# Designs tried in a protein design chat: VH-VL binders against Large ribosomal subunit protein uL10m (mRpL10). Part 112

Target 1, 224 residues: Large ribosomal subunit protein uL10m (mRpL10), of Drosophila melanogaster (Fruit fly) (q9vpl3)
Amino acid sequence: RGKINIQRPKAPHYERARVVAVTQPKYPELPKAKSCFKTRAERTQQQQENPYNEIIAREVRNWLDHSRLVAFFHLSSITADDIFRVRVQLHKQNLHLKSYGSKIIEQAVKNTRYEAIVPLFHSNHCIVFSPDPEKTAALLRIVRRVPQMVLLGGIVEETMLSRNQLVAYAQMPGLHAVQAQLVQTLSQAPGHLIQQLQAHQNSFVQVLDVHAKNQMNEETPKST
Key: E = the ipSAE of ESMFold2; O = the ipSAE of OpenDDE; V2 = 0.75 times the mean of E and O plus 0.25 times the DockQ between their complexes.

## First folded at step 10 (VH-VL)

Design gb176 (framework fv_anetumab)
Fold by ESMFold2-Fast, scan of step 10:
Structure gb176 (fold): chain C 224 residues (1-224), chain A 118 residues (1-118), chain B 111 residues (1-111)
Amino acid sequence: as target 1 above (224 residues)
Amino acid sequence: QVELVQSGAEVKKPGESLKISCKGSGYSFTDYWIGWVRQAPGKGLEWMGQIYPGDSDTRYSPSFQGQVTISADKSISTAYLQWSSLKASDTAMYYCATFYYWGEFDYWGQGTLVTVSS
Amino acid sequence: DIALTQPASVSGSPGQSITISCTGTSSDVGGYNYVSWYQQHPGKAPKLMIYDVSNRPSGVSNRFSGSKSGNTASLTISGLQAEDEADYYCSSYDSYSTPYVFGGGTKLTVL
C-alpha cells in the first residue's frame, strides 16, 4: 500500500509551497456561463433553470464571504485581450476580477446580507475580490488607467461603501486601526447605500453625456 | 524606510559582459514592479524595461528588447540588468525604480554609472 | 526615441509661475489619465513630483500642480524658488506591453 509512518514535515517545506502558490498567476478564472445551445436552434429563449447556475452561484457566495474587499464596477466595451491583461495585473496584487451574469448574481445573494446589491448588476458589470483591504489603493490606481471600468462602490470589512467612501478609504495612510475606524465612520445601511450608488451612477451617466456633448462642440471648432 | 541600493560603478571594454544589481528593502519586494531607466551622458531618461519579481513577468522597450536581460532573485530582494556583449553606446547612468503596476516611479536607486571604452 | 514633446528650456524669476508642456498622441497622453512628472537635480536620481496627471506624492510642495487637455499635459510651478531649478521630465502610459514613454526633458532656469 505504501502506507507511510512519518513524522510531521518541516516548516520550510510548507512555507516554500505556500509562497509559490500565492505568487503563481491564475488566468483566466472566469466561470463559463456559456449558453447551452449556440447552434442555429438557439432554443433556450425561455427562463433558464440550470443546475450549473447553482454551482456558479455557490462560487460567488464563497468569494463574497471570504473577501475583505469587494469592489463593483460598470464595464463599458473592452476587448477580451485588454480585460485579460487587466485581470493578470490585478492578480499580481491579489485582486481577482470576476464577471458573472445578473441572474447568477441574483441567485448567489438571495436571502443574504448582500441582496441589496442586485440592482447594480442590471447593466454590464464586473467585480473585484480580495482578502486584503489594504489593496484598495492599488486597485483604484490600476483601474484609473482603464477608462472602461467605472467604480460604483464596494464592501470593505463587511461594510458597504459608496464610491466616494471607498476613495476616501483608499487615501488613508495604511494604518489598520485608522482604516478600520474610517470604514466604521463612513458606513451606512445597505438600503441607503444602494440609493446612493444608483444616484452616483445616474450622475456619472449625466457627466458622460455632458462630456460627450462638450467633445462634439470643442473637437470640431475648425471655424471659430 | 523604502530603499533601493544599486551596485557600484563599472568600467568595461566593448564585447565584455556585465550584470548590475538593485537591492530593495523596506517594502514587499514581490508586490511591486522594478524598472530600469537609462540616461546617457547629458541626455534624457529612457525606460528600458521592468520586471514583477513575484512571477518574473518582464516587459521591455522595443529599443532594448534583445539587447539586455532583466531578472530578479526573490530570496535576496535583488533585481538585475545584464548585457552579454557591451558596446561603447551603452555608456550611461542606469537607474532602478520601484512603482505600482501602471505608473509612477515612487522610489529610485542612486544609479550605477557604466563606462564602456577601449 | 523620444515619444513625448517638451520644450527644451523654460525660465522664470523667484515668486513667478511657470508652466511646462508635454505633448503626445491619443495613444498615450490623450488616451489615458496617466501622466507623471519627475524633477532631476544635477548628479541626482529623478524624484516623482506628480502622478496620474494631477496627484502629488506625500512630501511634494503644493506649489507643483498638473493638468491635461487633449494630448497635452502641463506641469505648473507657482511661487518659483531657486531650488526648483532642475530638469523636468514627463512620462505617460503607452501600452500594457511597453508601459512607459518619457519626454525629452525641460531645463528650468530660475533667474
Scores: ipSAE 0.020, ipTM 0.505, lowest interface PAE 7.6, mean pLDDT 76

Design gb177 (framework fv_anetumab)
Fold by ESMFold2-Fast, scan of step 10:
Formats: C-alpha cells, sequence, structure tokens
Structure gb177 (fold): chain C 224 residues (1-224), chain A 120 residues (1-120), chain B 111 residues (1-111)
C-alpha cells in the first residue's frame, strides 16, 4: 500500500530544493518552454471536424443501410491471427466482421433509428454485417466457437433484437414470411410475451423431435 | 435429408492413377466443408484433408500433402480424392464426411466409405 | 500428422461406467474447446457422439458425456449396454492450416 506516505507527506526545507532546481545546469527542464499541447480551440476543432471519422461514419451508415442482419459483440483479448481466421470463416458465409471505435459508431448512428445501440459499445467491440438475414444461424454457430466474442444483440430487418431474441430468430424454420413476422413480434413484445412465444416454439420442437425419433426408430430396427 | 454417396470399391496395381468420388445431396453443397478420412485395415482414423466447394479452399494433413489431390465440382455436387501414382500402402477404407458451416472439430454426416485395394 | 493419445482398450460390465481419455497438447486439446468423440461399429462409418467437449447431437443417449481438464479430454459412458461395444475415437481442432487431428482409437469391450 502507497497511500500512507501520500496522506502524510514530509514538507520540511523545500525552499532549499527549489533554489537547487533553479540553479540546475541541465537546461531543458522537464516542463518544456514550448508545449506541443493544442489550444482549447485547436482541440475542439480536431474533435468536431475530424474528416477521417466522418468518412468512416459514412461507411458504417452504408453497412447499416445495406445489411439485413447486423450483430453486435463484445470482443475480449484476441490475437490478430485468430481474428483473421474468424473473419475468413464468416466471409465464406457472406458475413462481414468489422471493428469501429465507439466515437465513430455514435457519429454514424446519431439522429437515426439506430441511436439506441451506442451504450453497447462502452468497451472493446466488433460488428458483423450481412445482406442475408437467414445467415443468422450460421453466424451463431461460428461465433459459438470463438469464446472471445460475446453476442450482445443485433438488428434484423431494421428491427433491434436482444441476444435472446436473435437466438430465437436463428432457431425458427427457414420460412421467409414467418421469420419476418417473428422479428416484428419479438421487437414489440414485453418479456412475458416473448417467454410465451418461446414456450410455444419449444413445444413445437418437442413434438417434431418425438416424431423424428420415431421415424429414425422405424428406419433403424432394434438390434440385440 | 443430408446424404453423402461414395463411389464403389476399387482394385488397382501400384503406379496406377485413381480418382474416387463423394456426391452430396439434401443440403447446399457449396456451404459445407467436405473432408476425407482414411482408415487402413485394422487401424484408426486419419484426417487427410478437406475442401470448401464454394471457393475451392483446401487444407491437407502434412502426412498427405503432395500424396493426394482433393477437388470438387459444384455443378454436380461431387468432391474427389485423387492419386497420381498408387502405392500398396494406400490400401484402406476412405470416407468422405461433412460438418457445419465452419471447419472446427466435427463431422456430422459420413459417406458409406470406398474400399481401395492396391496389390500387384 | 500428430495423433492424440488414447488407451488401446477399455472394458466394463453391463450397467457399469467407463471413461476413455484423450490426451493432446496445449495447442490442440488444451488450447480449444473443440473436442469431438466418434463411435464406430465394425464395418460401419463413424457416428458423432459428442462435440465441443460435452455436447450431444440429437438422438445420442445421455449415458454418453464428455469433459476436459487441461490437455486431457474424457468420454464417460454410464449404464454400459452390449451395443456400446465399439471403437471410440477422439478428435480436436489443431490449427487453421490443419483443422483436425484424430486420436489413435480405443476398443471398448463389454464383458
Amino acid sequence: as target 1 above (224 residues)
Amino acid sequence: QVELVQSGAEVKKPGESLKISCKGSGYSFTDYWIGWVRQAPGKGLEWMGQIYPGDSDTRYSPSFQGQVTISADKSISTAYLQWSSLKASDTAMYYCATGPFYYWGEFDYWGQGTLVTVSS
Amino acid sequence: DIALTQPASVSGSPGQSITISCTGTSSDVGGYNYVSWYQQHPGKAPKLMIYDVSNRPSGVSNRFSGSKSGNTASLTISGLQAEDEADYYCSSYDSYSTPYVFGGGTKLTVL
């Protein structure tokens, strides 16, 4: 613990130390006479009118506008080689992994319908884009194998979905109209209604599983 | 639904060329990796390599790199395993297998196997 | 190609439990949670029994379970039945260039 010395610092005879410092023969002293610090106006100008940030923000908006599937992830420490492998596997499924700074994302979505996503990017993050929402199941299978990527939620057909809602969407059969209807229902439903919908889905799955099991048992006769 | 059908048994002499096939059906052929697994008589499974038919990306085991060629024909949903010059040590059962939309760790569906016998 | 280490044989009686080990290195079994187990009956193609260390595909009995500790993965079969008599192979992810490696296989005998 270093706090004891901080709380009770010695203050004797600093006048002598000050005189010695002033007579120091080493000339540039630690504080530089000419600071490379920008003025308040220069800092404000840099923050408000960074052309690089504006260009990237336009790219982010373009991805959002042309993607029917957008998934948000928390990204833990990962090597460049490992993330490259993940990016390649995602690209084979028309899934595009991108990483942008939180300031860029805020700038891209400010005053748009997607402004609510900004709080998701308080820490290290990445985003996956795709023009094909049916690739949601493939996305979840791939990232399940990448523990450094934790799903936070997403946007499907321009509708914001939580992690659980996105997982539910991925588990639905590949009927385009049914999936679109489910997205609308999940996005508007309170928690209890979503739970009821998932319970009905699970009941369906159980019935199908029993039927499939009976079919398999008929195809594969019992052997001793 | 998903089915892998392999070509019939082959009997060859050392030095001959051979190409065996694996036809996929009931799924999107270009969206799954197809691997080849060898099993010598009375021995264990050996992963030889795999191909992603959508872009023809191939991976080989170091033990089989340069000894075999893996290819695929998207128009007929068929993957191939090929030797330019067979050896007696190539006598084995050869399986094709496919996994999920990614290439980590498991094969969910297997072909019935092709027995290749190389003898003078 | 590197092969994962499995015991050549394991035996048990009906109703008992047995465990088959699969030992690799920190760059395969120890480095990832991508371990699979396959069952092979004589003259048949292998069947996936376990994936991602401990997950069962639909239709696989809950008598089969998987686990991993360090560089060693284990397949446990409880309530042994005669039809469990088969060869069992483990498999692990290895690298981007060489994605799969198999174990040497274990012959399970139900006495």
Scores: ipSAE 0.095, ipTM 0.548, lowest interface PAE 5.1, mean pLDDT 77

Design gb178 (from gb1 with heavy chain T98R Y102W W103Y; framework fv_anetumab)
Fold by ESMFold2-Fast, scan of step 10:
Parts: structure tokens; sequence; C-alpha cells
Structure gb178 (fold): chain C 224 residues (1-224), chain A 119 residues (1-119), chain B 111 residues (1-111)
């Protein structure tokens, strides 16, 4: 409430105005000093962190571009001993556990096809990278023993996959099976094309037959 | 079919060298740890050490560090346990066993190699 | 040398239930859920019966179950059968620069 000064007894207004003028600068000065301090601290931190963040963001982009398997995890509090044990086992399977701040992730994926992943990193997180997508099964086997790591989703062969899709991918017989499925899909394409061409042929034959029938009926010669 | 096949029984004299083998088949040999477990006559199981054939990373029990050498040849899917100089106290059954985790269980075991060291 | 503590022997009759204990410290059994149990018949290699405290591998009878409370893990065998007569060993991850430590073993006799 702003009524304290008006509650004073009747006094000459010139003295009241003087007292108000003398006291008012005290209170506005404190918010100004705090705002200036906050602004300077924010500028210093922002300037200091910006070049470092861009360097690390570039590292993250490099990992994303050169990894055929990327898995995103929520990471709960974990001891140094526990994370070390997990990291060593992951490394044996050519799986590389990395942790980056959410602002660095956002900066790394800004204006890229991966920008959609940013909401996954609002809380504590980590990412596992690998050049070998066949290691997805090994990855899920390892993290099964790490309740602090919760799978959110991932990227396999440049395709964004949900948690359930990643689990399904891990259960497939391997990359040779994926290639066999691709070959099977490609071998079915000629069948579809042939069927479509035959349908076109049948349609044209029907149209021509109807037209020929009409022409024959119209111009049938009359005997005698 | 996952299988670990160990070399045959050995009878040696103190001071002799020895190298026993464990051949893995039916799985990706370089993706699993091979551990060595000793069992002296009438005694319990003792973990000696293990190797990851993919990078030859070895871990030893303090009791066996410097007493034995563990190695592997990934080209023939075979792990080895070697002594430079045997002692009578090395008389034991030696098992090799496979583990996916360096801190985890052994899911498949070899049949064992009996080593007898006597004068 | 620093083996986990197991009773030297346990006995039971067919159809009964028995429990084998495995006691360690907070740096092995108490600190982690990486307790395994192995069965060894005379003249044979050990067989994995339980891993991660309570999980059974494929092909292991559901009569075998595992549990843990504090620094002590337990293997329970229900509906005891003559073929269960064997030596049983527990093992655990150990944070003192050794990934593996075994218990001293327990001889189960089915009378």
Amino acid sequence: as target 1 above (224 residues)
Amino acid sequence: QVELVQSGAEVKKPGESLKISCKGSGYSFTDYWIGWVRQAPGKGLEWMGQIYPGDSDTRYSPSFQGQVTISADKSISTAYLQWSSLKASDTAMYYCARSFYWYGEFDYWGQGTLVTVSS
Amino acid sequence: DIALTQPASVSGSPGQSITISCTGTSSDVGGYNYVSWYQQHPGKAPKLMIYDVSNRPSGVSNRFSGSKSGNTASLTISGLQAEDEADYYCSSYDSYSTPYVFGGGTKLTVL
C-alpha cells in the first residue's frame, strides 16, 4: 500500500514535499543497484560462456553427424562409482556416454533436423553415441541394470525413433536383417509397378473396346 | 550354441612352465569377458582374473597378480592362462567362464582343466 | 582371501524348503544388486542359477529363488529334490578393485 505519507498530521506542504524528496531516492537506489549488479553478472556470464558453449555445441553436432546410433536418456542422481562402472561397460561395446547442458544441446541442434529433441533435455540427461547401430541391443542390456538411466528415444541411421521403436529395433536379428528387409521391400516394388501398369492397360483396353463398339454399331452396313 | 572348450589335463613338476587354453564358439568372442576360476582339491571357487579379448584388457585378483598371465588370441577365439614356474600349490581344477559384464555373472562355463603339480 | 561368508553345510529332506545365506559388506553384497548363485555337482563345472539377486536364467527351475536384505543375500530352494544335492556358491561385485568375489561355498545334502 502507498498511503503512509498521507497519514501524517496537517503540516505546511512545502516541508512535506521536501521530506518526500529527501527520502524517495533511498528506495529507488536499491533496486537500481541490484538491477545493475544482476545485469553485469548476466553479461559477464553470458560473454564468458558463449564462446565455450559454441565450441562444445560444435562437438555435439560432430557426435550426432558421425554416429549411426544415438540414444537419449533421463539421468537421475548417480554416484561417481556407479557411473564409472556403466561408462566402462558401455565403452567396451563401442558406446560413448556423454553429458551436456540443455542450452548446449539447444545451441548444437538449432536450425538442424534434430531441433525437435530439445524438449527431451529440460531436466538431467545423458546421451549415448555409437558408430555401430547393431550395438542397440547391447546398450539396452547394459542400461537394464542402471535404474537411474531412463530411455527417452533415439536416432538410428538418421531416423528419429521413440522408446518403443528403439526397443523393437534392438530385438531384430541385426543389421543384416535390416538390409534383407530393405531388399525385400525393393523386390516388392516391381510387383506393384507391374500391377499398376496392367491396371492402366486394362482401363485403356476397356475404353478402346467401348469406343470401337459404338463406332461399329453406328456404321454397321445394312444388307440388301 | 555357445560353448567353451578347455585343453586337457596336465601333470607337471615344480618349476616347469604351463599354458592352458579355453576356446569359445557359437558367439562373438570379442564382445564377452573370459574369466578364470580356480578350485583347489576339496576347496571352493576362487576368481583369478579375466580378459576382454576385443582390446586385451585384463583384470587380476590381488592373490594372482604376478603369479599367472592371462592372454587371448581373438583370431582363433582362444583365451589362455599361463605360469612361468609352477608350484605344488598350483594343483587345482581351472575353469574358464564367459561374462557379458566385467562386474557380472558367468553364464557359460568350460568343462575345466585339471592341473597336477608334484615331484 | 576375503570370500563372502556362507554356512559350510545345509541339509534337508525331499519336498522341504531350505535357505543358504551369503553375507558380505556394504562394498559388495550390501552396496550392489549384482549377487549371483552357482550350483556345482561333483566332477562338473558350476552352473549359473541366479543373477542380479533374484533373476533366473532360462532353463533354471522356479524352485530356486534369490533375495537380499542389507549385507546378506539368500538362495531358497523349495520342493527339495535329490538332484539338488550339490555345492552352492554365491558371488558379488566388489568395489575394492576386484570385479568378482566368491563365497566359501555351501554343501547341500538331501537326506
Scores: ipSAE 0.524, ipTM 0.767, lowest interface PAE 2.0, mean pLDDT 79

Design gb179 (from gb1 with heavy chain F100Y Y101F E105D F106L; framework fv_anetumab)
Fold by ESMFold2-Fast, scan of step 10:
Structure gb179 (fold): chain C 224 residues (1-224), chain A 119 residues (1-119), chain B 111 residues (1-111)
Amino acid sequence: as target 1 above (224 residues)
Amino acid sequence: QVELVQSGAEVKKPGESLKISCKGSGYSFTDYWIGWVRQAPGKGLEWMGQIYPGDSDTRYSPSFQGQVTISADKSISTAYLQWSSLKASDTAMYYCATSYFYWGDLDYWGQGTLVTVSS
Amino acid sequence: DIALTQPASVSGSPGQSITISCTGTSSDVGGYNYVSWYQQHPGKAPKLMIYDVSNRPSGVSNRFSGSKSGNTASLTISGLQAEDEADYYCSSYDSYSTPYVFGGGTKLTVL
């Protein structure tokens, strides 16, 4: 610019200059209600920060406590119409697809037997719940047609199972006793569910890295 | 062995009501969708709608919404397709077919019911 | 009307291979791997030959194969036989209107 932007107006309306100033009377009372109000405001703010998370975390705990089948999935980008279609089919089999934020999952499972699942939720995810473990085969039949959902593992009858163990469970006859024996056998297998799932993720990343390096060096693997 | 058996051919006049049937056997009737597919004489296939007998959830093609009613009776493993008032343009072969999924493929088909609507 | 585009007719001789195309849009054939193919003999109900683009149901001859490239799916019949003479319909999932949208059909003649 190079011009004056502000003009200094010289047109005051006398601005109540003729009004005699009234000094506020000193009130020596210190309301005890202010200290209680301050404590309540701090508590209200704390509740306001986490009230939604606490309510949903309780919902997640209720799903985990009342579901005999819980399956964990990585969820790739999917449209509202596609997820609706999947939800309709899952609901027909008493399978309930839910998605929760990682902080809510952590809050729900902290100090429980299921705390080990938290690392599964550091990426895009969803969970399927059912009160009926016999529906594992139906679940796998449905999700094999949904490429956006990749099975990571699950919990059957409070026992954590890897993807391969869950697939094996689904292939057993629908006899309660036979499936109970399978769950017990699978739970006695050496290894750690989270370690196995992380190993699979690391193996996939390693394969992608090798492929990228082969592409750069023109050492692309043959198609089959 | 999965089998769908449909009711016999029908000859009706315009304005009459009609209900045709499709009886399923050899599978879990309440775990599969049953769809209806129309084929006008010398024409191709048109999906009309489907029902899930387990909870009677019914979905219609936009072209057939309000023109027909699909229902099922799970006690006798039978699905139905119904018209309140037939038109000459309803003359066609009607097939029932099953699908495990809400979408995609129709696994097993009935033999078809020929409906002829003429004065 | 006809939602997916198929040729009205295709012909071949015994022992040859023929291909039937099915062209849609990005909201059906191009957007999903839910393409199926049905065979219909005169006076008979359709029979599922291919589902999910390239999978065969139990009991379907390995002479039948499916593929997809972009918005076009293809049914290929190798070692053509007289009993293959039939009408063939493609079908796809359509995200906007219906879980089943059909092609207009292709009449296969074995000469």
Scores: ipSAE 0.589, ipTM 0.804, lowest interface PAE 1.5, mean pLDDT 81

Design gb18 (from gb1 with heavy chain G54D; framework fv_anetumab; at its last look DockQ between E and O 0.08; V2 from the best seeds 0.00; counts 0 for: pae E 12.3 > 2, placed apart)
Fold by OpenDDE, look of step 11:
Structure gb18 (fold): chain C 224 residues (1-224), chain A 119 residues (1-119), chain B 111 residues (1-111)
Amino acid sequence: as target 1 above (224 residues)
Amino acid sequence: QVELVQSGAEVKKPGESLKISCKGSGYSFTDYWIGWVRQAPGKGLEWMGQIYPDDSDTRYSPSFQGQVTISADKSISTAYLQWSSLKASDTAMYYCATSFYYWGEFDYWGQGTLVTVSS
Amino acid sequence: DIALTQPASVSGSPGQSITISCTGTSSDVGGYNYVSWYQQHPGKAPKLMIYDVSNRPSGVSNRFSGSKSGNTASLTISGLQAEDEADYYCSSYDSYSTPYVFGGGTKLTVL
């Protein structure tokens, strides 16, 4: 009885091989992670063919007009799955991830205060919109985990910010916190001022008293 | 400091209803997911589900779907886990935990609530 | 369904380096970049030790490190101390099924 070569098992009988071949779970080839982001070329082509460019441009404008936080990102090679994950994460923070063609953006911002953003859209890009400027820190926190998203800059409260400025903004205590601090500081200021003013007055009175005492001592004739 | 305080231990009988709570403090309650994790005695951690308090988006593990209800009251920064009818198999430690990310790590954990279901 | 497999137990002597593995199933798609590790002492809540495969939260000792190779994530504890004796759980994200899954846990004994 021939030694069953465990290292090279004899090919199963053709019928068994057929059954095994048919029953081999064809694991669907993981869909080649088609980058959900259409290549620049694909986007450009789609933009040329899309009769709805005007509608989309209006949408973009609407987002810009109603957003208090807008962030612009360069996108490197990113999978659809990764984009989906990021989108979900951002959405839960009331951050809306959108991607538009450069031509659509140009059309949307033409003759508007946002025209300066057009140069940012020469590469693969995405935009994050939010009605809440306080979510800037949350946005940055999320995108730090996404190396494929590179922050280019943004708009906060109608002000264009560079990347560095946006980062700095996110590090600032919330407006309310700053206001609270300011109020506290201002509320303490009168007390300090009063103390300082009183201190000066008290010191002055002390000096005057010393002077008066010295004068009285000089006027006391040494009764020889 | 971020703190999650859970309700006290519960001893119940099979068929009874139960609602346990997790109160968050020291952070923006609405900005973080709150997850519930079960740990049966001597067993591992099991993700049950999580809720985003701001919009009450709730996600369940398939194993716990329909078995429990997760809810939150953002006005008092409290999340809830509830059973309509307890089983003996529900005997476990239940932890609440916060995550900034939908699929993210749980950064902060409650102290746990022990639920004992016995006849 | 995503399943994370951990060894039931590992042991080491003080000062040694030990590694705990966490292996995903072949059907696991894309979740391995979001691997986290938790430490749990008896009667205590879990503590996050590593997130995103290799990142340490603030306050976690630099003795703890994480890595990934293929479908296997690893937690390495260097300079093993008695206080490291605990249960360790890996976790990951499954985009197609459950947002969150834990491994079976590993009991670390310090000899």
Scores: ipSAE 0.127, ipTM 0.638, lowest interface PAE 2.7, mean pLDDT 83
Fold by ESMFold2-Fast, scan of step 10:
Structure gb18 (fold): chain C 224 residues (1-224), chain A 119 residues (1-119), chain B 111 residues (1-111)
Amino acid sequence: as target 1 above (224 residues)
Amino acid sequence: QVELVQSGAEVKKPGESLKISCKGSGYSFTDYWIGWVRQAPGKGLEWMGQIYPDDSDTRYSPSFQGQVTISADKSISTAYLQWSSLKASDTAMYYCATSFYYWGEFDYWGQGTLVTVSS
Amino acid sequence: DIALTQPASVSGSPGQSITISCTGTSSDVGGYNYVSWYQQHPGKAPKLMIYDVSNRPSGVSNRFSGSKSGNTASLTISGLQAEDEADYYCSSYDSYSTPYVFGGGTKLTVL
């Protein structure tokens, strides 16, 4: 929202679309038409909502295109105080924590090289962006102490990397040429790597489910 | 070799101003938080506040907000703790300490600066 | 604001094991795994002995170990030695406005 200046005399068209989407009135259900037809109101609403979603989707694409480091995380329940603490610490290292709805991410990466990441965002998630891939070590050092954030994988210099490959990359700071060679060496089979990332996510989600259930039974709440 | 070197002991009268220093070396000064911890005679440790030198983002304990000023000069890798008007109750040992994280632990400590305020 | 609760003193003989407790609430010690322990010899600065409940920094003897159960963290020193005689302070995260709350300190005497 910081890209939309509400105080300006002229409001952008997409700001009007946002207002309409947020303030959409609730009406009694209309009689059901044949399944192959949409009501005029449904068609009009879809048209009015599309500009907003596309604007946010373009923002996501802009982050992906201008970031040389993108890391994907599963995000467990976390307090506003705790996520603020983490966001501040990440920002100190030029690391930008963003959260977007799954539908917006799907729209943003559809028909792009990044379309394969969509399955990673079917559950609660967040993404960290940075123009500086040398900050990968700092990112992992910070997230190591945030149990609510679990690394799933990422993209470094436009190359998809698994969690283990990102960890390996983080342990080799220094020469750009050497780092680029490491990225190329670590990512030999992109299709298989994406399957590995999804498998790791599913396995870890199961572990998180067990952990969350155990935490609810424990007298050790995370929130203060 | 990471080292924090603090300024020497001070003896002051109530109402006087004071600025003590903490110089860091052997690490990336702008990538670590630097905090101030007070220890009154015969008492335990109290966190006063901390600063991130790269952008001078400063956070204070509620107990010390408005009573002291924390600052840093990254060009000389030095952090400061300052009083505009000292009180006898400010008599204490003052430590600087550094941490990569805003939270958790201080992994390197200065030797301490003893401040004595006599009435 | 409120300090964590530690016993004022503990004592032991060389070769024995002693444990120092640090009790807080569900909002600090109980709510996070950000518990650290510091050793302070007379006239010296504190030294980090344990962080994240049970992790040791490089150079700290494996005789020092940390644990936590509910709202109470514990520092255990095994094979007690004369040089272990010092004050020990625990610390925990509480909130963004108070990222460090300290215990009152425990004086360890080695007899």
Scores: ipSAE 0.735, ipTM 0.877, lowest interface PAE 1.0, mean pLDDT 82
Fold by ESMFold2, look of step 11:
Structure gb18 (fold): chain C 224 residues (1-224), chain A 119 residues (1-119), chain B 111 residues (1-111)
Amino acid sequence: as target 1 above (224 residues)
Amino acid sequence: QVELVQSGAEVKKPGESLKISCKGSGYSFTDYWIGWVRQAPGKGLEWMGQIYPDDSDTRYSPSFQGQVTISADKSISTAYLQWSSLKASDTAMYYCATSFYYWGEFDYWGQGTLVTVSS
Amino acid sequence: DIALTQPASVSGSPGQSITISCTGTSSDVGGYNYVSWYQQHPGKAPKLMIYDVSNRPSGVSNRFSGSKSGNTASLTISGLQAEDEADYYCSSYDSYSTPYVFGGGTKLTVL
C-alpha cells in the first residue's frame, strides 16, 4: 500500500537470484565477523566487547584516512537483496558501502576533527567511502533509485558538506581543480551543518518508525 | 560540454540488419548509464533499455527484450542499438540519452536517428 | 510498476496558467516515486524541465513548476508564451526492478 510517503522497492525473485549469482564470485568478501548490516541486538552485543570494538573502530579510521569522499545516509527499512544490489552498483564505481554502530563511530573518531559526525549515527544509517571524490555524481545517481537511503551530507577533501553542498559539488562539469575550488568556496561552520543534518535525520526516522509500526511484519536487515 | 552525437538517418527494408550509434563526449563515458528511447511517427516516447558502458551491464524494457541489442564500445565512447532483422514497425525516431547531474533523470539527449523500414 | 496517463491535449491563451496532469494507474505516483517532465518541440529531442517532482534543472524558467498530490503529478506553466507550444511527457523511475515509463504525452496549444 503506497499512501505513506515511503517506498520500499523489492527486487523480483528472479532478479534477486540472478544478481546474487552474478556478483558472488567477483565481489570482495565482506567482513562477516565485523559489524556490517547487523541487527540492533548484535550491534549492542559487539559494543560491549571492547577489544572487538577497537578492531572495527580501526577499520573505520582506515576508511576515513584513505577516503577523499565520504557520504552519510539515513537508512530506512530495506531488504537484504535491495541493499546488496546497491552495494554491487556502488562497488562498480569504487564506492564502498558500510555501516557501523554509533559507539564504534564514537571510538573511531575520538580526538579527531571528525568528532562532530557522531550525532549522525544515533539512528539507522550507512556510509559510503571512496578515494575518488569525482565519483560523487555517480554515487548520487545510484542512490536516487534507492529511496531507503536518504542523503544527509558528506565529507569531500576533508571538508564537511551539507546535503545541498554535496549535490552542488556533484553537478560540477569535471576537472578536479574546479571541484576543489567549489568545496573551498561553499565551506560553512561545522556545528551548523551537523545540526541541520541531525534535524532532517530525526524527521525521516520519525516517518519511518510510524511506517514500520503500521506494517508490523516489515523485518528487514538494517545497517549496523 | 556534454554532447551525444548520433549516426545519420537510415532507410532499410524488412529483414535487413541495422546498427545505429551514439557517441558521447565532454564527460566520463564509462561512468554513466546511457539509454535508448524510441518514438514512432506521431507517437509518444518509449524507453527501450540502457547500458552501463564500464562493464556492459544491460537492462531492457520488457517490451523490447529480445528484439534489439544494446551495446557499447568504451574505447571510442560509443553506444549502439542494433537489430538483426528489421520490421516495418521499427520505423521510428531513436534517441540516446544519459543521466549525468540529476538523480538518474535523462538530462542529455542525442539529436535522434530516424530509421525508416518499408517494403 | 507504473503506468502514466496524461490528457491528449490542453490549450491556453498567452499570459494564462495551465496545468498538465500525469496520473499513475498501476503503481502509486506518491511516496518516493520520482516524477520528471520533458518538453519536446517538433523535430527536436526532449528536454528535461522538471525532475524529482518539483525541481528545475539549471536554465529552466521558473514559469515551470511541478507538484504531486496522491497518484497525480502536475506540471504548471504560468505566463503562457507562444514558445511553450510543444508536447509534454511525464516519466517515472521506481527501482532497479521497475523500468522507466513515459506518459502518453500532452500536446499544448497556445492560442
Scores: ipSAE 0.006, ipTM 0.473, lowest interface PAE 12.3, mean pLDDT 73
ESMFold2 (binder alone), look of step 11: mean pLDDT 89; pTM 0.912

